# VHH binders against Protein farnesyltransferase/geranylgeranyltransferase type-1 subunit alpha (RAM2), part 26

Target 1, 316 residues: Protein farnesyltransferase/geranylgeranyltransferase type-1 subunit alpha (RAM2), of Saccharomyces cerevisiae (p29703)
Amino acid sequence: MEEYDYSDVKPLPIETDLQDELCRIMYTEDYKRLMGLARALISLNELSPRALQLTAEIIDVAPAFYTIWNYRFNIVRHMMSESEDTVLYLNKELDWLDEVTLNNPKNYQIWSYRQSLLKLHPSPSFKRELPILKLMIDDDSKNYHVWSYRKWCCLFFSDFQHELAYASDLIETDIYNNSAWTHRMFYWVNAKDVISKVELADELQFIMDKIQLVPQNISPWTYLRGFQELFHDRLQWDSKVVDFATTFIGDVLSLPIGSPEDLPEIESSYALEFLAYHWGADPCTRDNAVKAYSLLAIKYDPIRKNLWHHKINNLN
Short names: E, the ipSAE of ESMFold2; O, the ipSAE of OpenDDE; V2, 0.75 times the mean of E and O plus 0.25 times the DockQ between their complexes.

## First folded at step 8 (VHH; framework vhh_7pa5_2)

Design m8 (from k5 with I28L S30K S52R S54E; at its last look DockQ between E and O 0.85; V2 from the best seeds 0.00; counts 0 for: pae E 2.2 > 2)
Fold by OpenDDE, look of step 8:
Parts: C-alpha cells; structure tokens; sequence
Structure m8 (fold): chain B 316 residues (1-316), chain A 124 residues (1-124)
C-alpha cells in the first residue's frame, strides 16, 4: 500500500447520535483517525488517489459504513474520467473488490457497489463476475445478497444460459438448498415464454425425481407449486402431478378423522399440503381440501395447526 | 495492478522437457481459471491448456494432450506447465492468461489478462 501524506488535512471529529459515552469508547483510535480524515476529505470534496486509499483502509476496519462506499464510488468515477483506459481502471477496482468481497461475506454494500461499478463500466462482463459469485455461494449457500446480485447480473446482461445447470449442480450437492430451488424458479420465470414442451416435461420429471428422493423436503414441493402456477391455470393442473402427490399420502383421505394415533403415517406432509392447496381452488374438490388441512392440523403438521385452520376458514 | 510473469522457457532438443511458470498478482488468483496460450512464428494464437479455479479440473488441446500437464499452486499464486516430449512444432511464445470462459461451454476462448510470454524453442 502506498503511504500518503495527510498533514495538510485537519481531521474532523466523529459525529454520532449516540449519547452514550460507552458507545464512543468502542471506537478504536485508528478508526477515529481514519474516519476523521475521511470526513475532512469529503468536506473538501477531494477525489484523489490518497482519498481512494483512505477508503480502502476504512473499509478494511469498518466495511459496513455505507458513506465510505459512496465516497469511494465518487472517487472512482472521477478517477476513471481522468484515466486513459477506463476499462483497465475499473477492472482494477473489481480485482481489488474481489478480495474485499471474500473477506466480508455478509456485507451488503459490497454488492450494491459492484452493481454500480458494472453500470459504470464501458464493457462490463458477466464472465468476470461468475468466479466470485460461485465462491461466495459455495461459502454460504444462503447468502441472500449474493443470490440477489447474481439474479441482477442475469437480468443486467440478459444472460440466463448457465443458471439452470448451476441450480441443478447446487441441488445435487444439497437437495435442501432452498436458495438453489428459488434461483431455479427465477430462471423459469424469465424463460417461461420460450420454454418448449420437451423442456417442460423434463423439468417436471426433475421435480418429481427430487421429491421422490426426499419426500419430506419442503423446497421441491414449493417449487412444484410455483412451477405449476407459472405454466398452468390452478384449475388445470395435470392429473399426473396430482396423482404423483397422492402417492405420498396413501389412502388417508378415505379414512375417518379420529384420533391421531389411528391415522397412518404418510410419506410427506408437504404432499398433503400441496394437494390441499390444489383442491382448495375448486369448489368440487373443496371438501378434500378441508379434510387435508384437518389432517395436517391433527396429525401430520400440528405445529402449524392454526395456519391450517385459517386456510380452512378461508376456503370460499 | 494485475501482473502475469512467465518464466522457464528456453531451447531444448526434440524429446526434451521444460517446465513453465507464471507468477500472478493483483487479483484473487484461486478463483479464476488460468490458461496457457502459445503463438508460433507466422501463426495465430493457439490455446494450449486450461486449469479451472475451483476443483482444479484441466483441459488440453489435442496437440499437447498426453505430453503437457497444467497445474497450479494457489498458495503461491503460480501457474505451471510441464512440457514433456517436446516437438519442433511446439516452438512458440507461451503466454499465461486469466481465463474468463470457465463457466461457459467454450473453455479457453476468452482471456482478459496476459503475460508477456516466455519463448520455447525446440530444435535439433
């Protein structure tokens, strides 16, 4: 790191709304110094290499400070305009940012900043972003910010070509990865107008296969529901799907509702929920829905009994 | 600033061996696929080999398959190319490059950073 001189800058005190002295003592002297300098430079509207370096130092110790990210963006934008090679300059920034991203996996500002850089970039590349995205998802598959950014990239670049396979790979690794399932749905939402009959059938088979592997996994059932709703009228769901779901509940719907101990075990409560939802849409099958929700309440998912009763009461 | 610095080139007789190295800096090396590309006199660039960032899977051009081995040391930010059974037709300037095509079907087709290259000459 290049060492810069700040002797010409009078640091400003940290302004905090926190009246509690105990909170003030939590700031390190280093942080106070850095922030004091940053505030001073901001007040002077200094957009310079030393200002840029200062933001990097601050981000290293306080990555959650949004103001510093904004300041850095302004500096970068200015410096870029003075650069002979704007592409190279922004690529350098992205390279720096990759390391910062790795070291701050839960930071939201990083991804917002990345978006801003890509928007500023004369020749942005999705390919360049994919490695860091994969790394971060592999590190934390539930990182909402990373997923959101990936989705943003897909839309920004209008590039969805590898997202289905990517989701598949993640699901194969962890079938309970709800983020992967959600991302897969995101793909279909954006590809629904160009899907072929063959692809539709293949996807349905994929879903069925995954459900079959782990029937008591909520993710594929939620996905199946969403998928059906995306491509079909709720009243026109394929009998194949209904029959499939029925295989996981046996003949429980033909039995009287009595004591929970007298009811058989089923393979999937989510199958029952799925069917209840489907049947609830049709007055002709509404009784089945009522029974299904009742069964969920009494035996198969009693933890959510209030929800099931609510659903019954709202069946019009 | 990103730097890729190749080394290990030289002159060898047919059937000989060389080991190329590429020292990388200025980016998160471990997450990027890296490739070797060579340019023979009077010819265009030819992709030689790629090693992926995660998992370390490797790919080779047919012309070098079985003779060359690409590897990497992420701790040292270094890419390697072990070249065995060298042939006169392997004579070229060998470049290290960061490969952005890792997650696409066309591996070894798009690079954003290049080294200056190291000369490999195979001659009797």
Amino acid sequence: as target 1 above (316 residues)
Amino acid sequence: QVQLVESGGGMVQPGGSLRLSCAASGFLFKIFAMSWVRRAPGKGPEWVSTIRGEGGSTSYADSVKGRFTISRDNAKNTLYLQMNSLKPEDTALYYCARDLSEYYDALGTEFDYWGQGTQVTVSS
Scores: ipSAE 0.862, ipTM 0.948, lowest interface PAE 0.5, mean pLDDT 94
Fold by ESMFold2, look of step 8:
Structure m8 (fold): chain B 316 residues (1-316), chain A 124 residues (1-124)
Amino acid sequence: as target 1 above (316 residues)
Amino acid sequence: QVQLVESGGGMVQPGGSLRLSCAASGFLFKIFAMSWVRRAPGKGPEWVSTIRGEGGSTSYADSVKGRFTISRDNAKNTLYLQMNSLKPEDTALYYCARDLSEYYDALGTEFDYWGQGTQVTVSS
């Protein structure tokens, strides 16, 4: 164990703003010692191995303390510039950060710091990032911070090679996982300038297959609408999609609008909403859209009836 | 301070067995795929076996399949290679390596940390 000597440092008292930021931490003598030393070394702008170690100790007890992360970054940037092997130095910092990330999966500062290290890195590697990302998503498949960081990595490295297959695997595991559906859309929006007609047809079939498995799942319906809006003019399949969606509502549009008890059950209220949106975009089908929104308001999604009435008013 | 330290090498007769160990430190061992790579005298590196993180799936080179078993103990940060039915052609310096090739069809194409190796000699 490396022990540093701080006998030359005069600790500074804890400031009120720093105290408020760390109010969840018990004010022990050890905490006061660490913070006093940190404030002193920051004031001196000391960028040294003992200062680096001090920041690690503080992050261990107070990982949300932004000022310490910024100070550590300054130390790392200084020390790497003096290193004979900057790649090795920064990879060692990333290895340390993996441990901190595992113990603090929802901490914003960790992910921002990780981005800063990759931007500084002379030869960063997306492959190096994948093990910690996999562990974090396996632990919590809806962790917004980890997904945001993965998306950032795809863009930073310009590397989407595995992302479609990864999203597919997660949807196979849990068809309701909206984060996986959102990431699948992120792929289609960002990975290619040109998407072939075969790829678009295959994706439409994938969406329809997943809807058929669980018709009352909002995620693939929202995804289908977004996919159609992005790629509508590249692949003419509106009739196929409308016919498909209609199979989930039966003949409800042929019935008179009356009381809710006179209306049948349908397989998917999201199919009805999708069709209403589609029909509302064309004056020739606007009456169908008005009826579909009315049915949603009356029976199939009355909790959101004010939304449906608003949609109807906007069509007139 | 990343370290990979191999041990368990030595001299053995053909048909014998050895168990290699690799003690890992300085990184989150359990999330990384780990490989054994060997280098025979005067030859380049040859991938031997890989085990994925969290005690995941294993892969073997055809030359060792059925004779060697890779394993890991994530609580002890230790990688193992059980080598049975050893042949003279298994004589090599055996390295423990951290493998970054998770998404490739062929593991063993990119390693970022290496040990110093442990010598295995199979001779009459």
Scores: ipSAE 0.499, ipTM 0.814, lowest interface PAE 2.2, mean pLDDT 87
ESMFold2 (binder alone), look of step 8: mean pLDDT 83; pTM 0.843

## First folded at step 9 (VHH; framework vhh_7pa5_2)

Design n1 (from m8 with Y103W; at its last look DockQ between E and O 0.89; V2 from the best seeds 0.00; counts 0 for: pae E 2.7 > 2)
Fold by ESMFold2, look of step 9:
Structure n1 (fold): chain B 316 residues (1-316), chain A 124 residues (1-124)
Amino acid sequence: as target 1 above (316 residues)
Amino acid sequence: QVQLVESGGGMVQPGGSLRLSCAASGFLFKIFAMSWVRRAPGKGPEWVSTIRGEGGSTSYADSVKGRFTISRDNAKNTLYLQMNSLKPEDTALYYCARDLSEWYDALGTEFDYWGQGTQVTVSS
């Protein structure tokens, strides 16, 4: 990178007291030089190309140091105002930040800084952000920082048009990817005021198709329940969804509640849980809900038996 | 600091071949789709080809399909266009561009950085 002359700058030494002697021993001489220069330039309020380069060097070795990120932002804001092309200047900063982001995938200061840059940008672009986000999700599909930032971008740009397709692609790659299912719900939550009944019916079919592929996958059942609750007033699904879910539990409701050994296996305990929730909302079907929760407690999900007993108690 | 520098243009007879290169710097090249766009004399820009960063999948305009091959070397930050069976209508200034439209399945519709271009002239 750039090699600048700092000979006019008197570094402000790290003022370690006796309680911090171990930290002083572990500092490299180069680290002490960088921090000393940074403290000096911050105290001078110097907003210059050499100060910008200094912040990059410090971020490379100490990316969690919030003060340096804030100082860099002040430098960028100042230099942007002096630039002949503000858009190109900020896009250059975003290009630099992509490499820093890749090298520091778990660092939360980076995501706050990205947001600050986009808020400052005269012509920000959601599409510009997508390549680094895709790379990071491909590397770690559970990285909550990246998912959180993508959601922030959707809201900031008011742009959700590609999020359903993106969630679909990730679910197709890994049907167990709960982050993708959760993001798909995020789409519907933010689209609920503009979505047609045809699109809602297509979504129900999507959910049922994915449940049919792997009936004992909790993600699509949890998603189905949430989707039904979100669009309750607009959907006429009840008999279709109940009929669908009952195909995964056989005739267990017709059997006496006895010992676990006397009960058959079922294709999905989550189907039974879904039906129990559905039946519990209607006095005419509450006996079925009590029976379903009892079966969950006894055999089909005994690890959560205290939950099921609590649910039964709340029905009465 | 961000630069896209094309090279490899020149004059060639119909049926000939050329290989264009684009050296990229100042950004994380490997994560971006890259495109070739050309501008014939008196005409607007025409998308030629795109290569995706991650999967390396490629797309071509109908006018060049089967004759041109786009490729990239992410270790060298370089984009290539192998141009075979050249025709007079391929005469144009060829630009290397960073393509943001990869996410829309509408490749070749949105670019945020351009090179200065390299001239390709196909004539007898």
Scores: ipSAE 0.441, ipTM 0.782, lowest interface PAE 2.7, mean pLDDT 86
Fold by OpenDDE, look of step 9:
Structure n1 (fold): chain B 316 residues (1-316), chain A 124 residues (1-124)
Amino acid sequence: as target 1 above (316 residues)
Amino acid sequence: QVQLVESGGGMVQPGGSLRLSCAASGFLFKIFAMSWVRRAPGKGPEWVSTIRGEGGSTSYADSVKGRFTISRDNAKNTLYLQMNSLKPEDTALYYCARDLSEWYDALGTEFDYWGQGTQVTVSS
């Protein structure tokens, strides 16, 4: 790192909300110095290359400090305005930020900062962001911040062309990847107005195939429900879907409700839940919903028995 | 600051071989696709080859398939192009470039950083 001269700057003491002196003494002298300098520069409203470098040093040791990110943004914005090539300048910043992002996967400020840079960028590029996004998701498929940012990018760039295939690839790798299922839904929510009948049929087949692989996986059932709700009235679900779900519960609804041990095993409690939800919408089938929820409470999902009873009580 | 510095060019006879290198700095090299692009005298740029950041899959122009091999060393931040069975038609300035089209169907069509290039001359 380039060393700058700060002889003209008087460091300010660290201001902390920490009341415990023991916590305060945990700060290193180096951190105190850096923060003191930063506070001083902020107070002077200095937006300079040395200020920028200072923020990088601080971020390296304290990446969660949102004030420094804000300060850096102000510096970058100012320096950009003085640059002969604003695109190149911001791209340089993004290049620096990629490493920082990789090293701090759970840092919210980084992603917020990225958004801010893209908004500021005269020619922002989704293509430029995809590599880091892919890497981060591969590292942690449940990283909420990364997924949120990816979704933001899709909306910001109005570019969804890769998201369906991307979600498919992730689901193929891990059928339990709920983040991938959620992202797939995100795609359809944004593409619902342009979807063809063929695509609808293909997607339904996709869902059914995935459910068949693992009937007791909650993600595809939740997805199926959402998908149906997205394109159909709750009362007007396709009989094909209802019949499909019914295959996983057998004839349990025709049996008397007795002791749990007398009830047969079913392939999917989520199928039963799915059907209960559907039947609950129609007074003509409400009795089936009540029975389904009762069965869930008694045998097939007793952990959530209170929820099922609540569902029953709200059918009337 | 991003830097791409090519090396390894030179003059060879037809049928000869060269190995180009590109030293990259200033960005997270391992996550980006990298490409070789060449420009012959009086001609526009021609895409030669791309290697993806993840997985390392490779693609080649038809004109160089079977003769050229692209590779990378992420630990060294270096891109390579092994060129065998060189032809006079391969004479060009060869550029290393960061490729942004990795996730699109049009691979090897969009670049944001370029090196200065290294000259390859194939002549009897």
Scores: ipSAE 0.857, ipTM 0.946, lowest interface PAE 0.5, mean pLDDT 94
ESMFold2 (binder alone), look of step 9: mean pLDDT 83; pTM 0.840

Design n2 (from m8 with E102L A106S; at its last look DockQ between E and O 0.79; V2 from the best seeds 0.00; counts 0 for: pae E 2.6 > 2)
Fold by OpenDDE, look of step 9:
Structure n2 (fold): chain B 316 residues (1-316), chain A 124 residues (1-124)
Amino acid sequence: as target 1 above (316 residues)
Amino acid sequence: QVQLVESGGGMVQPGGSLRLSCAASGFLFKIFAMSWVRRAPGKGPEWVSTIRGEGGSTSYADSVKGRFTISRDNAKNTLYLQMNSLKPEDTALYYCARDLSLYYDSLGTEFDYWGQGTQVTVSS
């Protein structure tokens, strides 16, 4: 780390939203110094290498401070414009940012800043971003910020080529990975206009296969519903899909509704919910939906009984 | 800035062995795939081998399979290429490169940083 001279700069006091003075004493003298210097440089509108270094030092101790990220962006933008090789300069910044990103997985500002850099970049590369994205997702498959950024990249680059396979790999590793299912849906939402009949059939088979592995997994059922809605009217779902879902509830709909203990076990309450949703759309099958929701309320998903009753009421 | 510095090249007889090293700096080494690429006199670049950053999966050109071994030490930010059973056809300048193509179907096709190279000469 390069040391710069700040003898010409008078540090400014820290501006905090903290009303309690006792909280202010929690700041280290070093942090106060750094922030004071940064505030001074910002006030002077200094966009320089020493300013850049200062932001790095501050980010190291206070990565959540959005003002410093904004300031750094301004510095980078300015210095880039004065560089002989803009691409090289921004790539250097991205290389620096990778380590920062890894060390701060739940920091929103980092991802926002990253987006800003890519927008500024004369020749941005999705491939360059994939390593850090993969690593971060592997560390935390539920990291919302990383997923959001990946989706943003797909849209920004108009590149979805490997997202389906990526989601598949994640689902194969963990069938309960809801983020992977959600990302898979994201792919189809963006590819729905170019999908072939063969691909549709293949995807449906994929979903059914995954449901069969774990019928009481909510993710593939939610995904199936979304997938059907994406390509079909709610009233006109494929009989194959309806028949498939029916296999998980047996003959429960033909039985009288009595005490919960008298009702048989089913393989999937989500199948029943799925069917109820479908049947609810058609007045001719609405009675089946009412019965299905009633069964969900009484036995198969009583935790959400209020929801099921609400669903029934909305059918009337 | 990114720096890749190759070493370990030299002159060997056919059937001999060499071990190349590449010292990397200026980026998060462990997350990137790294590759060896070679250029023989009068020829274009030839991809030799790639190793993933995470997981350490490796791939090789058919011309070097069974003879060359790519490896890495992420703690030392160093890439290696063990070359055994060297042939005159292996004579080339060997480059270390950061690889961006591993996450796609095509391996060893896209590189954004290169070293200066180390010369390997196989001659009787």
Scores: ipSAE 0.840, ipTM 0.938, lowest interface PAE 0.5, mean pLDDT 94
Fold by ESMFold2, look of step 9:
Structure n2 (fold): chain B 316 residues (1-316), chain A 124 residues (1-124)
Amino acid sequence: as target 1 above (316 residues)
Amino acid sequence: QVQLVESGGGMVQPGGSLRLSCAASGFLFKIFAMSWVRRAPGKGPEWVSTIRGEGGSTSYADSVKGRFTISRDNAKNTLYLQMNSLKPEDTALYYCARDLSLYYDSLGTEFDYWGQGTQVTVSS
């Protein structure tokens, strides 16, 4: 990076809330110098190349310093207005930000700053954002900052073209990745106004295939319930879903509710919960819901038995 | 500021070898796919090869498969093209380019930064 001369700047000494002596020794002489210079330049409202470089140095050592991010944004906005090529200037800033993002993957100020840059950008590109997002998710597939930013990008660019396939790939890699399942639902909520019967049938088959692979995985069952609720006016396949879920509980609904040791094992307690929820919504099937919740309370999920008793009471 | 600076071009006889280099700066090199593109005299750009980011796959145009090898050194921010068994039709200006085609079937269609190129001339 550039090396600038600040000899004309009188640093303003840092004043922080002091606690004990341990807090005081967290500050090196270099840190004190940088912060003193930053306070002076902020006070002067200096929007210059040296001020820009100073903010980069401070962000490197103190990336949570919100005021410096705001100051940097003001410098960038000023200098881009003086630039002969605004697009090139902002792309340079985004290229710098990629390195900062890599080194600070959980710092939310960075992601807010990225959004602000894209909103300012005369010709922003979603594809340009994808390399850093891919690296961050490959390193931590559940990083909520990165997922939140990717969702924001989809909405900002109105571009969902690759998101269903992306969610599918991540679920294939790790079927338990709830962030990928949640992103798949985000797609169905936001990407299309009209969903064909073929698309609904294909999605139901996808869900059922993943449940069959690991029946005791809560993510696809929760997703299935949400998917049905999202498309409630198009719910023509209810009997198909009920028949499917029933295959994971054997004959437990035909058995008398006895002691827990007399009841058989089942492939999925989440199937039983799903069926109870489904049957509870209709007075004609309410007795089935009561029995399913009772079985959950007695054997198949007794840790949550108070929840199941509460559900039963709400049906009556 | 993004810079892509190619080097290693020159004159060689048919059957010879050259190794091209591209020094990259001003961006996080390792996360981006990088490509070599060539432009023969009087012709438009022709995609040659692509290497995806960290641990990424390589791909080649049919005309260079088996003769050219793309590689990268992410620690040095450098892209390479080893060119063997050179033919007169390989004569071109070779460019290093940053490639945004991470999720497409259409490799070599979205380059947002280019170098100035290095000349390769294959002639007896």
Scores: ipSAE 0.446, ipTM 0.788, lowest interface PAE 2.6, mean pLDDT 87
ESMFold2 (binder alone), look of step 9: mean pLDDT 83; pTM 0.843

Design n3 (from m8 with E102D; at its last look DockQ between E and O 0.85; V2 from the best seeds 0.75)
Fold by OpenDDE, look of step 9:
Structure n3 (fold): chain B 316 residues (1-316), chain A 124 residues (1-124)
Amino acid sequence: as target 1 above (316 residues)
Amino acid sequence: QVQLVESGGGMVQPGGSLRLSCAASGFLFKIFAMSWVRRAPGKGPEWVSTIRGEGGSTSYADSVKGRFTISRDNAKNTLYLQMNSLKPEDTALYYCARDLSDYYDALGTEFDYWGQGTQVTVSS
């Protein structure tokens, strides 16, 4: 780290939302000094290399402080304008930011800042962002901020070409990876208008195969429902899909509803829910939906019994 | 500032061996794919080899398969190229480059940072 001289700057007192002086004691003297200097520089509207370095030091100890990120952005924007090579300058900033990102995986300001930099960049690159995205997701597959940013990149660059394969790889690694399923849906939501019949069939087969592996996994059933809704009216789902779902519930709908112990086990309660949802859309099959929801309430998913009763009531 | 500094080049006889190194700085080295690219006199750049950041998967040009080995030490931020059974055709300036190729794309197709290169000369 380059050390700069701040002898010409009078630090300002730190401003906190803390209501009592005792809470202020929690701040280190070093942090107070750094923040005091930053506040002073901000008040002076100084946009300089030493200001930039100061923000880096502060971010290192307090990465959640959004004011510093904003200040850094202003500095970068200004310095960029004075640079002989704007692209190189911003790429340097992104290179610095990668390490910061890695060390602060749940900091939303960082991702917002990345977005801002890409918007500012004369020649932004999605490929340049992929390594850090992949690393972060591999480290935490449920990191919402990273997924949101990836989706943002897809939209910003209008580039979805590898997202399906990426989701597939993640699902293959962990079939319960709901984030991967959600991302896969995100792909289809954005690609639905260009999908071929062959691709549609292939995707349906993919879903069915994954459900067959783990019938009691909610993610692929939710995905299947969403996928069907993207391309079909609720009343017009393919018989193939309905028949497929039916294979997981056996003949339970032909049996009388009695005591839970008298009902057979089924392979998937989510299949039953899926079918109930479909049948509920058609008055001709609504009775099946009522029975299905009743079965869910009494035996196959009693934890959500109130939901099922609510569903039944809404069918009328 | 990103720096890539190659070393290890030299003159060898056909059938000889060299080991190139590339010292990287200024970026998160471990997350990026790294490549070797060479340029022979009077020819355009030729991709030689790439190693991914995660998993360490490697790829090679057909011209060097079985003879060259790419590797990396992320703790040292260093890329390596072990070159065995060298041929006169391997004579070139060898560059280290950061590879931005997508995971699902062919490696060695897009680079954003380059070193200055190290000269390899294979001659009897």
Scores: ipSAE 0.849, ipTM 0.943, lowest interface PAE 0.5, mean pLDDT 94
Fold by ESMFold2, look of step 9:
Structure n3 (fold): chain B 316 residues (1-316), chain A 124 residues (1-124)
Amino acid sequence: as target 1 above (316 residues)
Amino acid sequence: QVQLVESGGGMVQPGGSLRLSCAASGFLFKIFAMSWVRRAPGKGPEWVSTIRGEGGSTSYADSVKGRFTISRDNAKNTLYLQMNSLKPEDTALYYCARDLSDYYDALGTEFDYWGQGTQVTVSS
C-alpha cells in the first residue's frame, strides 16, 4: 500500500452534532481522518494519485457513500486522460472493482460505476465482466441489479451469443428460477431481427419439456404464454399447445361443474389457466373458457377466485 | 497491478516429473479461469491446460491428457501444473495466463495477462 504525505492538506472537520452522540461514538479516529482529508481534497478539486488511494480507503470502510464514488470517477477520468496506456489504466480499475465487489456483495453502486467505466473504455470486453457477474448471480440468483447489468452489457456490446445457453444452464440448476426464464425471454426479444421457424419450434419443445418435468411450476407457463403472444402462428401451433396443456388436467372439462369435492385432482392449475386464456380469445370457444375459469374459481385456484370471476365477466 | 510469476521449471530426464507453480496477485484470482500455455523454440504458443474459477472444471490438450494435472489453491492465489511422464516434446517455456474464456467458448482462446514463463527441458 502506498503511504502518501498529506501534510500540505488541512482536513475539514467532520461536523459534530452533540444531540447525535451515537453517530459520534461509532466514528473511529481513522474514519474521521479519512473523511476530513476527503472533504478537503474534494473542496480543492484535487485529482491525483493520493486522492485516488484515499477514495479506495474510504470505500473500504464506507462503501455506500455516493459522493466518494463520484469523486473517484472524476479522478479516474482525469488520470486516464493523462495515461500513456488508457486500456491498462482502466483494466486496473476494473480489477480493483472486482475485489471491492467481493468485500461488499450487497453494494449496488458498484454496477453503476462499472457501466461508467465501460463507457469510457477504449476497448471494453464483455468477457472481462463475466467472472464477477457469475459470482454475484451464484450468490443471489434474484439480484435484479446484477441481472439488469448483464442485460445492459448484452445491449451495450450487441452480444447475445451465449445468453440462451446461459439461461438454459440456470434453469437446469433451478427450474423455478424466474430470473433465468425472464432473461431467456429478453434474449428472444432483443438478440435477432429474424428468428427461424426451426428456432421457434425448438424453443416450444424446450418449454414443453420443462413443463413436463414440473407441471405445477408457474414460471414456464407464464413464459409459454408470453412466447406465444410474441411469436405465435395460430395455424402452426394452436393444436399442439392445446393438446399438450390438456394432458395436465385430465377430463375435468367434461365433468359437470359441481362441488369441489366431486372434482378430481389435476397435475397443473396453470395448464387450466393457460387453456382458459387461449379459448377466451375466440367466441367459438368462449364456453370452454368460462368453464375453465369456473373450475379455477371453485377448486383449482380459489385463492384468486375474484380474478377468475372478473375474467368470466369480461367474456361477455 | 496484475502479476503472474511462474516457477518450478528445470531440466529432467524423459519419464520424469516436475511441478510448476504460478503466483498470482493484483486481481480476484478465484473467479478467473487460469491456463498454462507453452512455447517450444521456433514454434508458436500451444495451449496446455485450463482450470476454471472457484469450483471450476479442468481441460487439457490431447497431447498432455493423463500425464499433466492442473490445479489451483485459491487461498494462496497459486496455480499449479503437475507434469508426469515427461517427453522430449514437452520441452518449452511454460507460461501462466489469465483466461477470459467463457464457459461456452473454446478453451484457451483469450488471455489478457501473462507471466514471463519458466523453462522446462526434457533431455537424456
Scores: ipSAE 0.578, ipTM 0.839, lowest interface PAE 1.6, mean pLDDT 87
ESMFold2 (binder alone), look of step 9: mean pLDDT 83; pTM 0.841

